# VHH binders against UPF0301 protein Anae109_0457, part 8

Target 1, 199 residues: UPF0301 protein Anae109_0457, of Anaeromyxobacter sp. (a7h7h6)
Amino acid sequence: MPSPAPSGLAPGFLVAAPALGDPNFAGSLVLMAEHHGEGALGFVVNRPGPVTVAEVLASVDEDLRRAAEANGRAGAPVLVGGPVQPERLWILFRPGGIGADAEGAVPVGNGLSLGGSRELLEALVRAPRGDPFLLLLGYAGWAPMQVEREVAAGAWVPLELEGSDLVFDVPLEQRWETAVRRLGLEPGGFLVGGGGASA
Short names: E, the ipSAE of ESMFold2; O, the ipSAE of ESMFold2 at other seeds; V2, 0.75 times the mean of E and O plus 0.25 times the DockQ between their complexes.

## First folded at step 3 (VHH)

Design S02 (framework vhh_vobarilizumab_d1)
Fold by ESMFold2-Fast, scan of step 3:
Structure S02 (fold): chain B 199 residues (1-199), chain A 126 residues (1-126)
Amino acid sequence: as target 1 above (199 residues)
Amino acid sequence: EVQLVESGGGLVQPGGSLRLSCAASGFTFSNYAMAWYRQAPGKGRELVAGITSGGSTSYADSVKGRFTISRDNAKNTLYLQMNSLRPEDTAVYYCAAERKYGSLFYRPSGTVYDYWGQGTLVTVSS
């Protein structure tokens, strides 16, 4: 049953190359949630923001902050997901036990899901042994044909989404270099316009 | 291509009724929260009524008890039943759809809607 869906950049990652030039995305790893004729939607997953999960939850509902604190989920940094709508809160999570059927929860692929509803936030936060989740403020957006042009110009290198470990398990400061190595490239060599593994 | 096409607007006398329809295409309608907004001459757009993907409804205080929002997922259509119309209901009415992910803000500034129709004019006048 072949699908006529375009061979898109989502689900997957975009790895920022030195050619990019945009300071909002220098050294970034972007998770691509959507790529279609109307544009693309993605999230920077390696850029810590100035606020914690507790601080964001307190602004939504003080009871949610208390639940997160009680369940050991309050201390993590909220990431800067991108420059568009910097106050919009997004939730990336690995569905396992709970939250997967909450309103606004949508599979991205390969065991990763995305949402931005209060119902999803509550389901994940209130569960004592909930699914791993990551909060982000803002997103990366591309107009029709824009991300394709940036990739063709060498600003971004696509990487397949094989699993959710780059989002949840690899430390923030290592995510970009880990993604470069998964491309078969050496991070130092990639930064100066060369590199590759003989593996 | 996402399209929202409104219909059912027109001229009606005070106390009358109109039913607006919004035909949706280019997306999985049942996964989206939908809303009706209106814009009176010289004013900004205001929310009239909202309906979630699950069917929960909300209304502006000015229309509560008079207007009913509903959806038919099999027909990809959103409706607004407007009863007991008043001259102050005169406006261009817009259909809106938010992304299937929902919307939530760190410092809440309301619901964000990503797709809009071209609008349908409702005139309430004697």
Scores: ipSAE 0.273, ipTM 0.678, lowest interface PAE 1.4, mean pLDDT 82

Design S03 (framework vhh_vobarilizumab_d1)
Fold by ESMFold2-Fast, scan of step 3:
Structure S03 (fold): chain B 199 residues (1-199), chain A 126 residues (1-126)
Amino acid sequence: as target 1 above (199 residues)
Amino acid sequence: EVQLVESGGGLVQPGGSLRLSCAASGSIFSINAMAWYRQAPGKGRELVAGITSGGSTSYADSVKGRFTISRDNAKNTLYLQMNSLRPEDTAVYYCAAERKYGSLFYRPSGTAYDYWGQGTLVTVSS
């Protein structure tokens, strides 16, 4: 595609198709936070990592880990957000007052916000009734024009961001399947390359 | 990977002008705010001027009305137009960029950091 500058994949989701040959993204659902002429930034939102919130927080601040345990927020897995900078910690959250005004919090759209500051992390963790959040390690990155080429090749299928439920309410193991169904497709048929159910 | 490269420094007489440029190579991380800092001999680094991604500007009192900060987001380039230069403006001038979203890391325990250029020397003397 020629200029003008690309846009339109963020905010939104990319649903991994069987044509995608990258093992880092097989069966993934990616939340797209940025898409512009300099590239794209996104997060895999359906891959549990090997560490918990408690383990990551202990590495940052032992008081913060204790606060998370006291508030019942320590046991959740931290997600693998993507292969780029795998030690960088990101915070994806549904703003409900706590954290909405925190330094470094940026609206993604449709009830989703993104950040990566210690102040945001502390605000969300210390509140007993804090906003729902996910911690992610690493991100998915695309060079200029790369994500557009991968979509055109059928590696990714764009899905509109109509709400934050795929990130916070749908069980992690069902997020890709649910996204495929929202595309109007049957997951089994999609996986075998059919145009839906292969009946 | 963001790299900042300054240019435009040099020797100028009092009352003269210089225009500094800072070229940022692209990164998947958005660059939010950018700034010019300077460090005079025997002194710490001080903020000269700042600019947000939206173009809002701020200036140190010592340079207000003489210096103008601007940016070209399409070219990822930051500028500092310096007019009515004084001997006290003599310093190494550094370009700095703030990372959008903040920055936390899991091992090492991580601290937010800014991108910095190598600096460009400005000498104002007779």
Scores: ipSAE 0.327, ipTM 0.701, lowest interface PAE 1.2, mean pLDDT 81

Design S04 (framework vhh_vobarilizumab_d1)
Fold by ESMFold2-Fast, scan of step 3:
Structure S04 (fold): chain B 199 residues (1-199), chain A 126 residues (1-126)
Amino acid sequence: as target 1 above (199 residues)
Amino acid sequence: EVQLVESGGGLVQPGGSLRLSCAASGFTFDDYAMAWYRQAPGKGRELVAGITSGGSTSYADSVKGRFTISRDNAKNTLYLQMNSLRPEDTAVYYCAAERKYGSFFYRPSGTAYDYWGQGTLVTVSS
């Protein structure tokens, strides 16, 4: 097996450049969970899907749907995490003790954890309302050296993960704009060229 | 896609033995750690035994000394030899490729499923 390339993009975000023509990623903010010699794994965290948490849970267990309703989680959208394995369910969450010992619960860094097990889903849904979680369907994947080439070509702008607020606290529709501002760029200027308004 | 097909379950009396098999396809079997899990009615999933790609094994304390996990990389098959079976071993047994995050799937048609395979039922009773 080839030696892993140095990791530099995970944990972190990729901010889609305005000229990115791939409709799966146009205007997206991608959380990077892994970046190594074998490729990269990430999730679009600003794209609502057509189904709610309640709809997913109803297909699993009606008692889980009722628990989500009781805890105020039922109406949240399940996000489109990316085009790879679009039926695979993923969970981004803040580890506050709930689900920390569940199978497949893995720290990403800076107050963020990732998992995908039914056990983790049940634990987080049944928890009284507290620290948030996001459900996502699908993921973004990159082959070895692919994400590095796309960044070098200007398709993505890396942003450091300084906290999990872009995933849980910033309103969904403002996440890309907020990330652009954290890069030191004006969103309008970035969209029309030059990465920031002049004059 | 990853496919795991378990077999070998059945009804046995206490003290009996069974050998479970798991036929794997859709991934490079040799590169993955493999595991057996079980789930009794009304309980969560319990890790029973694991085996690394290199052949190192681990066991839950409840089965240590009674169960043996093994693999045949040439056949893409995982095994669990279960000896001295007890009523509390009654469960559906699931094969899993050890994945960093676990896996769970939802279809747009409103069907959700675990990517564990169908499992094989082991019943230990007189």
Scores: ipSAE 0.284, ipTM 0.693, lowest interface PAE 1.7, mean pLDDT 81

Design S05 (framework vhh_vobarilizumab_d1; at its last look DockQ between E and O 0.66; V2 from the best seeds 0.00; counts 0 for: pae O 5.7 > 2, grease 25.1 > 24.2, SAP .703 > .668)
Fold by ESMFold2, look of step 4:
Structure S05 (fold): chain B 199 residues (1-199), chain A 126 residues (1-126)
Amino acid sequence: as target 1 above (199 residues)
Amino acid sequence: EVQLVESGGGLVQPGGSLRLSCAASGFTFDDYAMAWYRQAPGKGRELVAGITWSGSTSYADSVKGRFTISRDNAKNTLYLQMNSLRPEDTAVYYCAAERKYGSIFYRPSGTVYDYWGQGTLVTVSS
């Protein structure tokens, strides 16, 4: 029997529209890692949580915390990736060389990879001047056809994934606004229903 | 309760073969990548072979061409066929399970890791 057609929302971003009032997602920028007939998987990439990278690493292995401190990677907040499984740790990283072929890592696209294994975590933390990474707790999940309906209803505006800078280089508090500008809109206009590309 | 129970270890002569099994219960086996690790006496634990949810396999260089990992999702069982065994293959072999994308759970009370079995001893000697 016929299945829903796959959509092209992953890899990509969803930009929360102003009318989206769900406190888990209001003002959020979501990286979409998977989208298929069984649903979708994404991560809020602009919501810092109260837990630091150092705290997570110490709970795994104190040597990891020390390695991250020595490499300047310990002080960042762990992001709140979404409301599902809020204790589950995810690793989003920019692989620095030949692909994302690390054991347990899955390419998302255009210089972004996703994983969650201890072996990956140790490799990223212990590498001086290695690949940039983010830690996230929890994720956003969508049932079959759910994200498509939410986009059609205007809750999200899709943005193409062009590279990894929104998740690694743009400061957290600027990511949503930067994404709106990349859609060709001024954020003030988007909030009141205006529009227009700027070049 | 999650359980991984290895079997099939034993004493074998160099050049011989053994087949290890790992019976899994207490989790959705199909959602997990599975692996065999080994720990020789006085050494650290090392990866031997892995197999993804979709059946893609990987092997340590030291066992390529001699060992074959496989899984039977209908029986919730992981296998390791070991051929052309050498004395340096002597170790306790462990079954491990890692959820798709990995499974690290952080809680204020502690971090929970992937699942491991208790091991089965393989001894290769004349």
Scores: ipSAE 0.096, ipTM 0.587, lowest interface PAE 4.2, mean pLDDT 81
Fold by ESMFold2 at other seeds, look of step 4:
Structure S05 (fold): chain B 199 residues (1-199), chain A 126 residues (1-126)
Amino acid sequence: as target 1 above (199 residues)
Amino acid sequence: EVQLVESGGGLVQPGGSLRLSCAASGFTFDDYAMAWYRQAPGKGRELVAGITWSGSTSYADSVKGRFTISRDNAKNTLYLQMNSLRPEDTAVYYCAAERKYGSIFYRPSGTVYDYWGQGTLVTVSS
């Protein structure tokens, strides 16, 4: 007997309000992958970490690192996806090749899929110029009703997921401002008038 | 304590059928993708069939059309219906579980985690 779920924020983005002081989320653009009665799961998609794809792959399997270097995929940044389980690797990708058949891959919507399995990682890394993907460490989590309260309080501004360009095509440092403009807001005005909130 | 306990194996004639079960405990079954693997004598372990937490299925080419994987989340049980059995299906069959989305951790040792059962023997003799 599950009760009806509230209106979901996933798939979609949350754009951090400028007054959000939490260092984990200040200036962030968060991709929302799940939103249900038990809470929400999202990923910061505009925060590069200090670790390279090559370094992460070497820690998993040296052959994967070599494959990524050979295929020109080792130079991609590993993103800081959020503060929860900061050692857990996640894979966000645009399916349309070998990765589409991988176990554990789950559609997010609008040409985006999420996974974290070894099979998926290997398939994406070994495919030369195959499906676009990015690696993230950690995620953002919300308890039941937490994200809804934060949105209502003005900490986050929801943005519809209309394609995957904010994740793969817009440069990292431009993603937050691009998202703000897609909301019909000016980043300067948003920065001045922003409210405060938390994770 | 995580447990995966396979049952339903046995001796069967070619063309026969068996239904394997895997009883799971010690974790939230609904959050895991489940799979059957098999290992024939003198060979490596191979994937037979998988089923996601949402019920999407996949099969090795060698068993497509003959085997059916299913799960009953209310009973925490994974099944494999094996029809039209052949002598090359003789193997120890293992139940396996993988977390939703998978789990790879970036740390000095670098690890991938799966849970495995103890196996149940299926013998198809002719």
Scores: ipSAE 0.034, ipTM 0.505, lowest interface PAE 5.7, mean pLDDT 80
Fold by ESMFold2-Fast, scan of step 3:
Structure S05 (fold): chain B 199 residues (1-199), chain A 126 residues (1-126)
Amino acid sequence: as target 1 above (199 residues)
Amino acid sequence: EVQLVESGGGLVQPGGSLRLSCAASGFTFDDYAMAWYRQAPGKGRELVAGITWSGSTSYADSVKGRFTISRDNAKNTLYLQMNSLRPEDTAVYYCAAERKYGSIFYRPSGTVYDYWGQGTLVTVSS
């Protein structure tokens, strides 16, 4: 008898289970921005990509690349957000500072906002000591009922969004393990399918 | 399954009016900016009118004052009211949807809109 599919996965995280064999998502931490009857939209937030902020900005506007260099932001990696539309640039940022009211900026919740507009990108890049932001290429998408089926099958474990520190403050290499610990689980125990917290 | 289905096209005399509709399904319509594009014979596709998820509108100079874009979120439908039609308005009209977040593409190879309809033909001729 399968368990009922979970509801209200956004805003929140999905923590990849060890048995998840899809190479796009193995060991991933996914921020869920939308979850409704028509599907779901999310972003892998712990996978650095092959390009830097400077390289992406150079393709958009050379003046933006120079602004990022001047503000110390040019060397950061752009993350691989997921396999859907891998050329599409997304911006995750903390609301309340510069960019919060920009066209295309939308609250996700609990200290996170999402956007993808040129106006938002310019506002954040040109801020000398502005709020934290991440650039991502691509996104994770699910058809109607698909993410609910995958969670019910044990491919993903939902984790509540209790602030934005997993996105901006925890080092990339530690985000999955930190998320597992916030589920009350030990990463080693979770990897062997135990699912119990170490005590 | 995402669908945008245009209707309301047809043959009309110069000075006439048409109302185009675009029925949307398979996505959360309220969260998308919507637009009408057109492609005339031998020309590229051009933006006619846009409406944001919050209802703010924009128009191409060639149609400003003659066309009105609107949306009905309860019916998941986009409209284009076309008045004072001219022969140069003859084109296939396309409905397009873009997430409310906007779009920037790194080395883009295609369209900037998330979804497109199949189009509806408008012919303005005597």
Scores: ipSAE 0.444, ipTM 0.762, lowest interface PAE 1.0, mean pLDDT 85
ESMFold2 (binder alone), look of step 4: mean pLDDT 80; pTM 0.802

Design S06 (framework vhh_vobarilizumab_d1)
Fold by ESMFold2-Fast, scan of step 3:
Structure S06 (fold): chain B 199 residues (1-199), chain A 126 residues (1-126)
Amino acid sequence: as target 1 above (199 residues)
Amino acid sequence: EVQLVESGGGLVQPGGSLRLSCAASGFTFSDYAMAWYRQAPGKGRELVAGISSGGSTSYADSVKGRFTISRDNAKNTLYLQMNSLRPEDTAVYYCAAERKYGSYTYRPSGTVYDYWGQGTLVTVSS
C-alpha cells in the first residue's frame, strides 16, 4: 500500500550532541530516511570509510571502475553509513539528470533521493559531470520508540532538511559543525553546554 | 544461509498459464522486497515484477495485465501468476530478495550480489 512520507524526524537530520555516548555515532550527522511506528532508518553522512568508490566498483564491474576513473569519481571515499549491515551498499544522490529516474529510487526530501540498484549506480558513475552522489556501506537503525527516547534524552538534536548541501557540498569534516550552526548554535558553546535547541 | 528455491516452470502453449513459486529461507522474509527476474538465452537478466515488504507491486511494461506477483508471509513464499503467455516470455525465471531500496551487498572478497534462486525454465511454444 502507498504510505505518506514519515512524520517527525524523517526526512531530516539528527545532529549528535555531546551527551551521546555511543562511539558509533560520536560527532555524527545522520540523514533520516524513515521514521514510523516500526522504527527508524538513517545514514551517517560525515564519516569516511576505509574503501574508495573504485574498490567497490571493481567488485561490481571492472568496466564500471574504469569509467569512474575516467570521470574523476574513483578516489572518493565510500562513507560508513552506520553499524547495521556494514556490507550493504546504498546510494544517496541529487535527483535529476542521467539515471536519476531509475526504478527503485525513492525520494527522501528536498534535492535528495536514495537508491541501490546497479542501473542507478552505472548511470551515475558513467555521467561525466552528472548528479552528485555518495556511496555508503551500512545504515543506522532504531527500534520502535528508540530514536524518540534518544532525542528526549538529549543525545540527538533534530534539524530540518533545507536542501541537500550538507550531504553533497559541505566538506565531510565540516558537516557536523555546519549543522550545529544551522540549529542557531555556536559549535564551541554547544560542546560546552551539552545541549540542543530548547522548545 | 539465505536460500531461494523456484518451482512451477515448464512447457506451455501460447495463451496458456503457469504459476511460479519461490520458497524462501534463512532470512526474515516479511522484511524484504521480493522480485521475479528473467533471462532469455544470450540476453541480460531483466526485472519482470516486484513486490515490496508492504505489498506494493510493480511490473515491466511487457507483462502488465498478464502477470500477477503476490506473497504469503506466513509461508515465506513468493508467487508469479503468468497468464496469456507468449513465445517472448520464454526464459529462465529467477526469484530475488532485495531490501526496500534495492541495495547490493558488498563483500570484502570482491563480491557484490543480490540474493538469487537457481531459476526455473519457462518455455512457451506450440
Scores: ipSAE 0.036, ipTM 0.405, lowest interface PAE 4.5, mean pLDDT 80

Design S07 (framework vhh_vobarilizumab_d1)
Fold by ESMFold2-Fast, scan of step 3:
Structure S07 (fold): chain B 199 residues (1-199), chain A 126 residues (1-126)
Amino acid sequence: as target 1 above (199 residues)
Amino acid sequence: EVQLVESGGGLVQPGGSLRLSCAASGFTFSDYAMAWYRQAPGKGRELVAGITSGGSTSYADSVKGRFTISRDNAKNTLYLQMNSLRPEDTAVYYCAAERKFGSLYYRPSGTTYDYWGQGTLVTVSS
């Protein structure tokens, strides 16, 4: 029997609407990695955290931090991926030199893979011509039917995953505005008009 | 129901060795990242060592070079080989299992795993 999922909203993005009151998600762009009958899993991809890749890698392995520095990857911010398990380290990467299905990784779709193993981290950090990657702390989680209700209520606007540029190429501070424009909306108008209720 | 059952703890003199085992049942062991945590009297739980479903390992700085984590997927068993034991290694050692993607953490504060065993006591003393 076909499941109602795996991916009604995943892979894809959720764009936070101005009506969303949760401070963990205000102005956020969420990459949806899983959506199925048992819930949903996603990552905020536009929220820099207080620590750098170098600081996180130093806590894992000082040699790994040196490798990242040598390859120009140490200075990037580690993102706040969401409020669930805020100490858990996640890796989003664009497959290329490292395959989408590499050990410790699973394909999300359209130029994105997800992992969280030390082996994957080391492979990405040590590759001189390696794939772009982001480190994230924590994730966004939804119980069964919760994300569907929030979308129906207008808290989130779904945006199709056409590629991985919003995750790796668009500057952090522009990701939400860029996503809003891809929905065919003007960001200033979206902020003012939120909720779509008549006056 | 998921069960994790630790064994192999005991009293050992400083400089000695112990091997801890964790027998897992009720889930597909090979799909889970596994870890060893410890808790000394009056202290919080700390991560000792982790191993992914693929076999990649991580260690706390305090045990690096002395402890080795390993797994036997055919026997559904996690191991911790502890060498050159010190009095400060005295603690209850807990087996933990986490679904998907591995057991990589940045400065964990408290418990971060899906399933926990009941613990096995290791005492390093004369």
Scores: ipSAE 0.208, ipTM 0.635, lowest interface PAE 2.1, mean pLDDT 82

Design S08 (framework vhh_vobarilizumab_d1)
Fold by ESMFold2-Fast, scan of step 3:
Structure S08 (fold): chain B 199 residues (1-199), chain A 126 residues (1-126)
Amino acid sequence: as target 1 above (199 residues)
Amino acid sequence: EVQLVESGGGLVQPGGSLRLSCAASGFTFDNYAMAWYRQAPGKGRELVAGITSGGSTSYADSVKGRFTISRDNAKNTLYLQMNSLRPEDTAVYYCAAERKWGSLFYTPSGKAYDYWGQGTLVTVSS
């Protein structure tokens, strides 16, 4: 009866707004991988979890853990990607060289790809060139029309995906502030009684 | 660019048969578990049948013994052979792809982000 939901939040980011009314959600940055009539899928890309890449690799293959240490990859945190299936491991990566040829990996868009195979993990860990990747546990999921309603209510502010630097290059603790600035807003003003005014 | 395109739907009398096809492109088909779902007017989507990359199958109780799911990995195509059709089988049928991960901590994808086709209508009536 109502018109079809608008699409187009993926690929892109959702920036958590203080208008959510919950301080625990302020500071979250979500990479949107899918958005269609059946729902949406994304990953929180600025929330460190309790385990490191080395600890995850040790549970898979001790030789991979040693390779990660040798290549300077071991100390990075594995992120909490969202509350859905928190035991499931995901790999976000920037394709280049060997990682670009990975079977089963799918483009998210504009320089980002998503995978989850052991073969991809091994290729990325062992890559001498240091292709960037991010390990995440769990994901954020939305039912049909849910993310559209939350955006309309001011809970999330969409930000275009213009590159992969917010995922790989900007430090975790600065990603939300950097995203807010890219919206043309000041993070301090946005948080302190600014209330997420319509841009 | 992932696409799933269903075909083979139509009008059929009770007791008749139809074969649905789903042509897949934009991903490595044999790395994915595939499924058929259906949705009758005013109802949610219901799983009809599933098949793993290795060919292991599962069926909803309502269609077991009447429907057969199969795949041709060389042709990137999923099939549903529907026999002994009933009026209750009337629905839009959707093809879905779920990525299966090869490691113990890698599992098939959830419903909301799985790849879906546009659907094909099956009407069973006299």
Scores: ipSAE 0.000, ipTM 0.125, lowest interface PAE 14.0, mean pLDDT 78

Design S09 (framework vhh_vobarilizumab_d1)
Fold by ESMFold2-Fast, scan of step 3:
Structure S09 (fold): chain B 199 residues (1-199), chain A 125 residues (1-125)
Amino acid sequence: as target 1 above (199 residues)
Amino acid sequence: EVQLVESGGGLVQPGGSLRLSCAASGFTFSNYAMAWYRQAPGKGRELVAGISSGGSTSYADSVKGRFTISRDNAKNTLYLQMNSLRPEDTAVYYCAARKYGSLFYRPSGTAYDYWGQGTLVTVSS
């Protein structure tokens, strides 16, 4: 267990600023799940990957793929969550009773939970009513003090987590611009403004 | 401070039994999936048995029916009951813990948050 540490960025979002030079994060919206003295952990929630839920499930268990197809869940893309451990599978979900007590299910806050176990995946996929979930490959990681420095430098703009709608309800392709608008900014102006425009 | 401390290793005759324990401290044990790994001389590290926070268990084919993994959340302790021991079970046994699950697409490698220092099990006459 990490020692107690100041937390200000998790749970919450980081909105990538135009000045951010890392191609892994250009135009990204990052959900921050952990922020403590040992660093930070987050997920890009607006970047579709090359594989579908069906393809990932087939690699785990063909019965799970069939269950997902029966429930209309198989065609969704699995997102690229970040460059760290790019083959590690993560599950973001809105617990409705199913999966809340599964192995590896940990509350993030504001009606959002995170996990990455076969037990959790199976519970969510086999649920008759299908609680909302999102699969991601990889994660975004920051060393101690690193994310605080990047925010101070203007690479990221923090946005409060006001429920989980930016993760599950807002269409994938609109998430970054919706987050920018919630910061009180126009997406076109923010993007074109670049270095020096948001002094 | 996070610690996983293994105990119960030692020298045992073929066909004998040992019970390994892993005492966890410094984290909320009940929220973590736990596993036993082993590494024999000249070989790579391999998964022996796993147990979820909910109690679901899994075993390597080589130990299935002989070994039993269990946990006691009230005591923050993980166990491995090893029966019908064979010379090929000789290895250093490691306790491992993870806050989130260990699922990988195109499985490659192992992702655990914490590891113990290991305990030696020698099966020999």
Scores: ipSAE 0.288, ipTM 0.666, lowest interface PAE 1.6, mean pLDDT 84

Design S10 (framework vhh_vobarilizumab_d1)
Fold by ESMFold2-Fast, scan of step 3:
Structure S10 (fold): chain B 199 residues (1-199), chain A 124 residues (1-124)
Amino acid sequence: as target 1 above (199 residues)
Amino acid sequence: EVQLVESGGGLVQPGGSLRLSCAASGFTFDDYAMAWYRQAPGKGRELVAGITSGGSTSYADSVKGRFTISRDNAKNTLYLQMNSLRPEDTAVYYCAAKYGSLFYRPSGTAYDYWGQGTLVTVSS
């Protein structure tokens, strides 16, 4: 039966187009968590930062860093989620596993949930067979009508959220390219000739 | 245990003032957009005021210039300063929390947590 489309741009992805001139977002894939009349909030999910999960956890709790190492989670990069509040830690995770009922966690949709609490971080890090999670610093924000204007100008191309694989399973360096292909476009053609190019 | 506990409601004469407080516990207050809603007898809940995690505010037209929403992140507390109260302001006032940086409007948008409400009666 038909899957209902999300209202507006959230939940969903924004795929950065070649026309986007902002260096904060060039070549980015943004997961949209909120979109309404007061603005929009999202996270760049394909930009690795300079620090690992272990390095961030070491600054918070050494016991938690050791748990991450024991559970094979220590070496993953913490992503740059966007230029707004770059000191804020955010957590994207699968809602079906350990942490689904954690304090402050909310569904984004289609196999994705968002949180930021220490309780959630501890539950996910300490789970030896838990579902994947992604740590991000900062977020992308848009004022009222701003993201709609940028989409209309061709800076962003919306992509439906069909599952969580672009966030957790597809390698970081392939996420933008994979998203472009899901739009029915060739990444090389999109970069040099514009979107929608065919043979 | 997640709790939002409202206080400061009561009986006040027209033209009077009240300050409502919402004490939050069991969650990371700083990460939540917060709002005040009200429900008058026989009516649906309506948004009174909202405040983002960053401190930006929004108000219903009926309360602009009379009410002020504010938050104290160090105390995990949301406030509503209510001045020049009118009989039409009589309602149960609810504190609401939504994860993320932005509060939602219109009032039909879901919130993650709700308080039990505090009654404000404005009559002579």
Scores: ipSAE 0.000, ipTM 0.177, lowest interface PAE 13.6, mean pLDDT 79

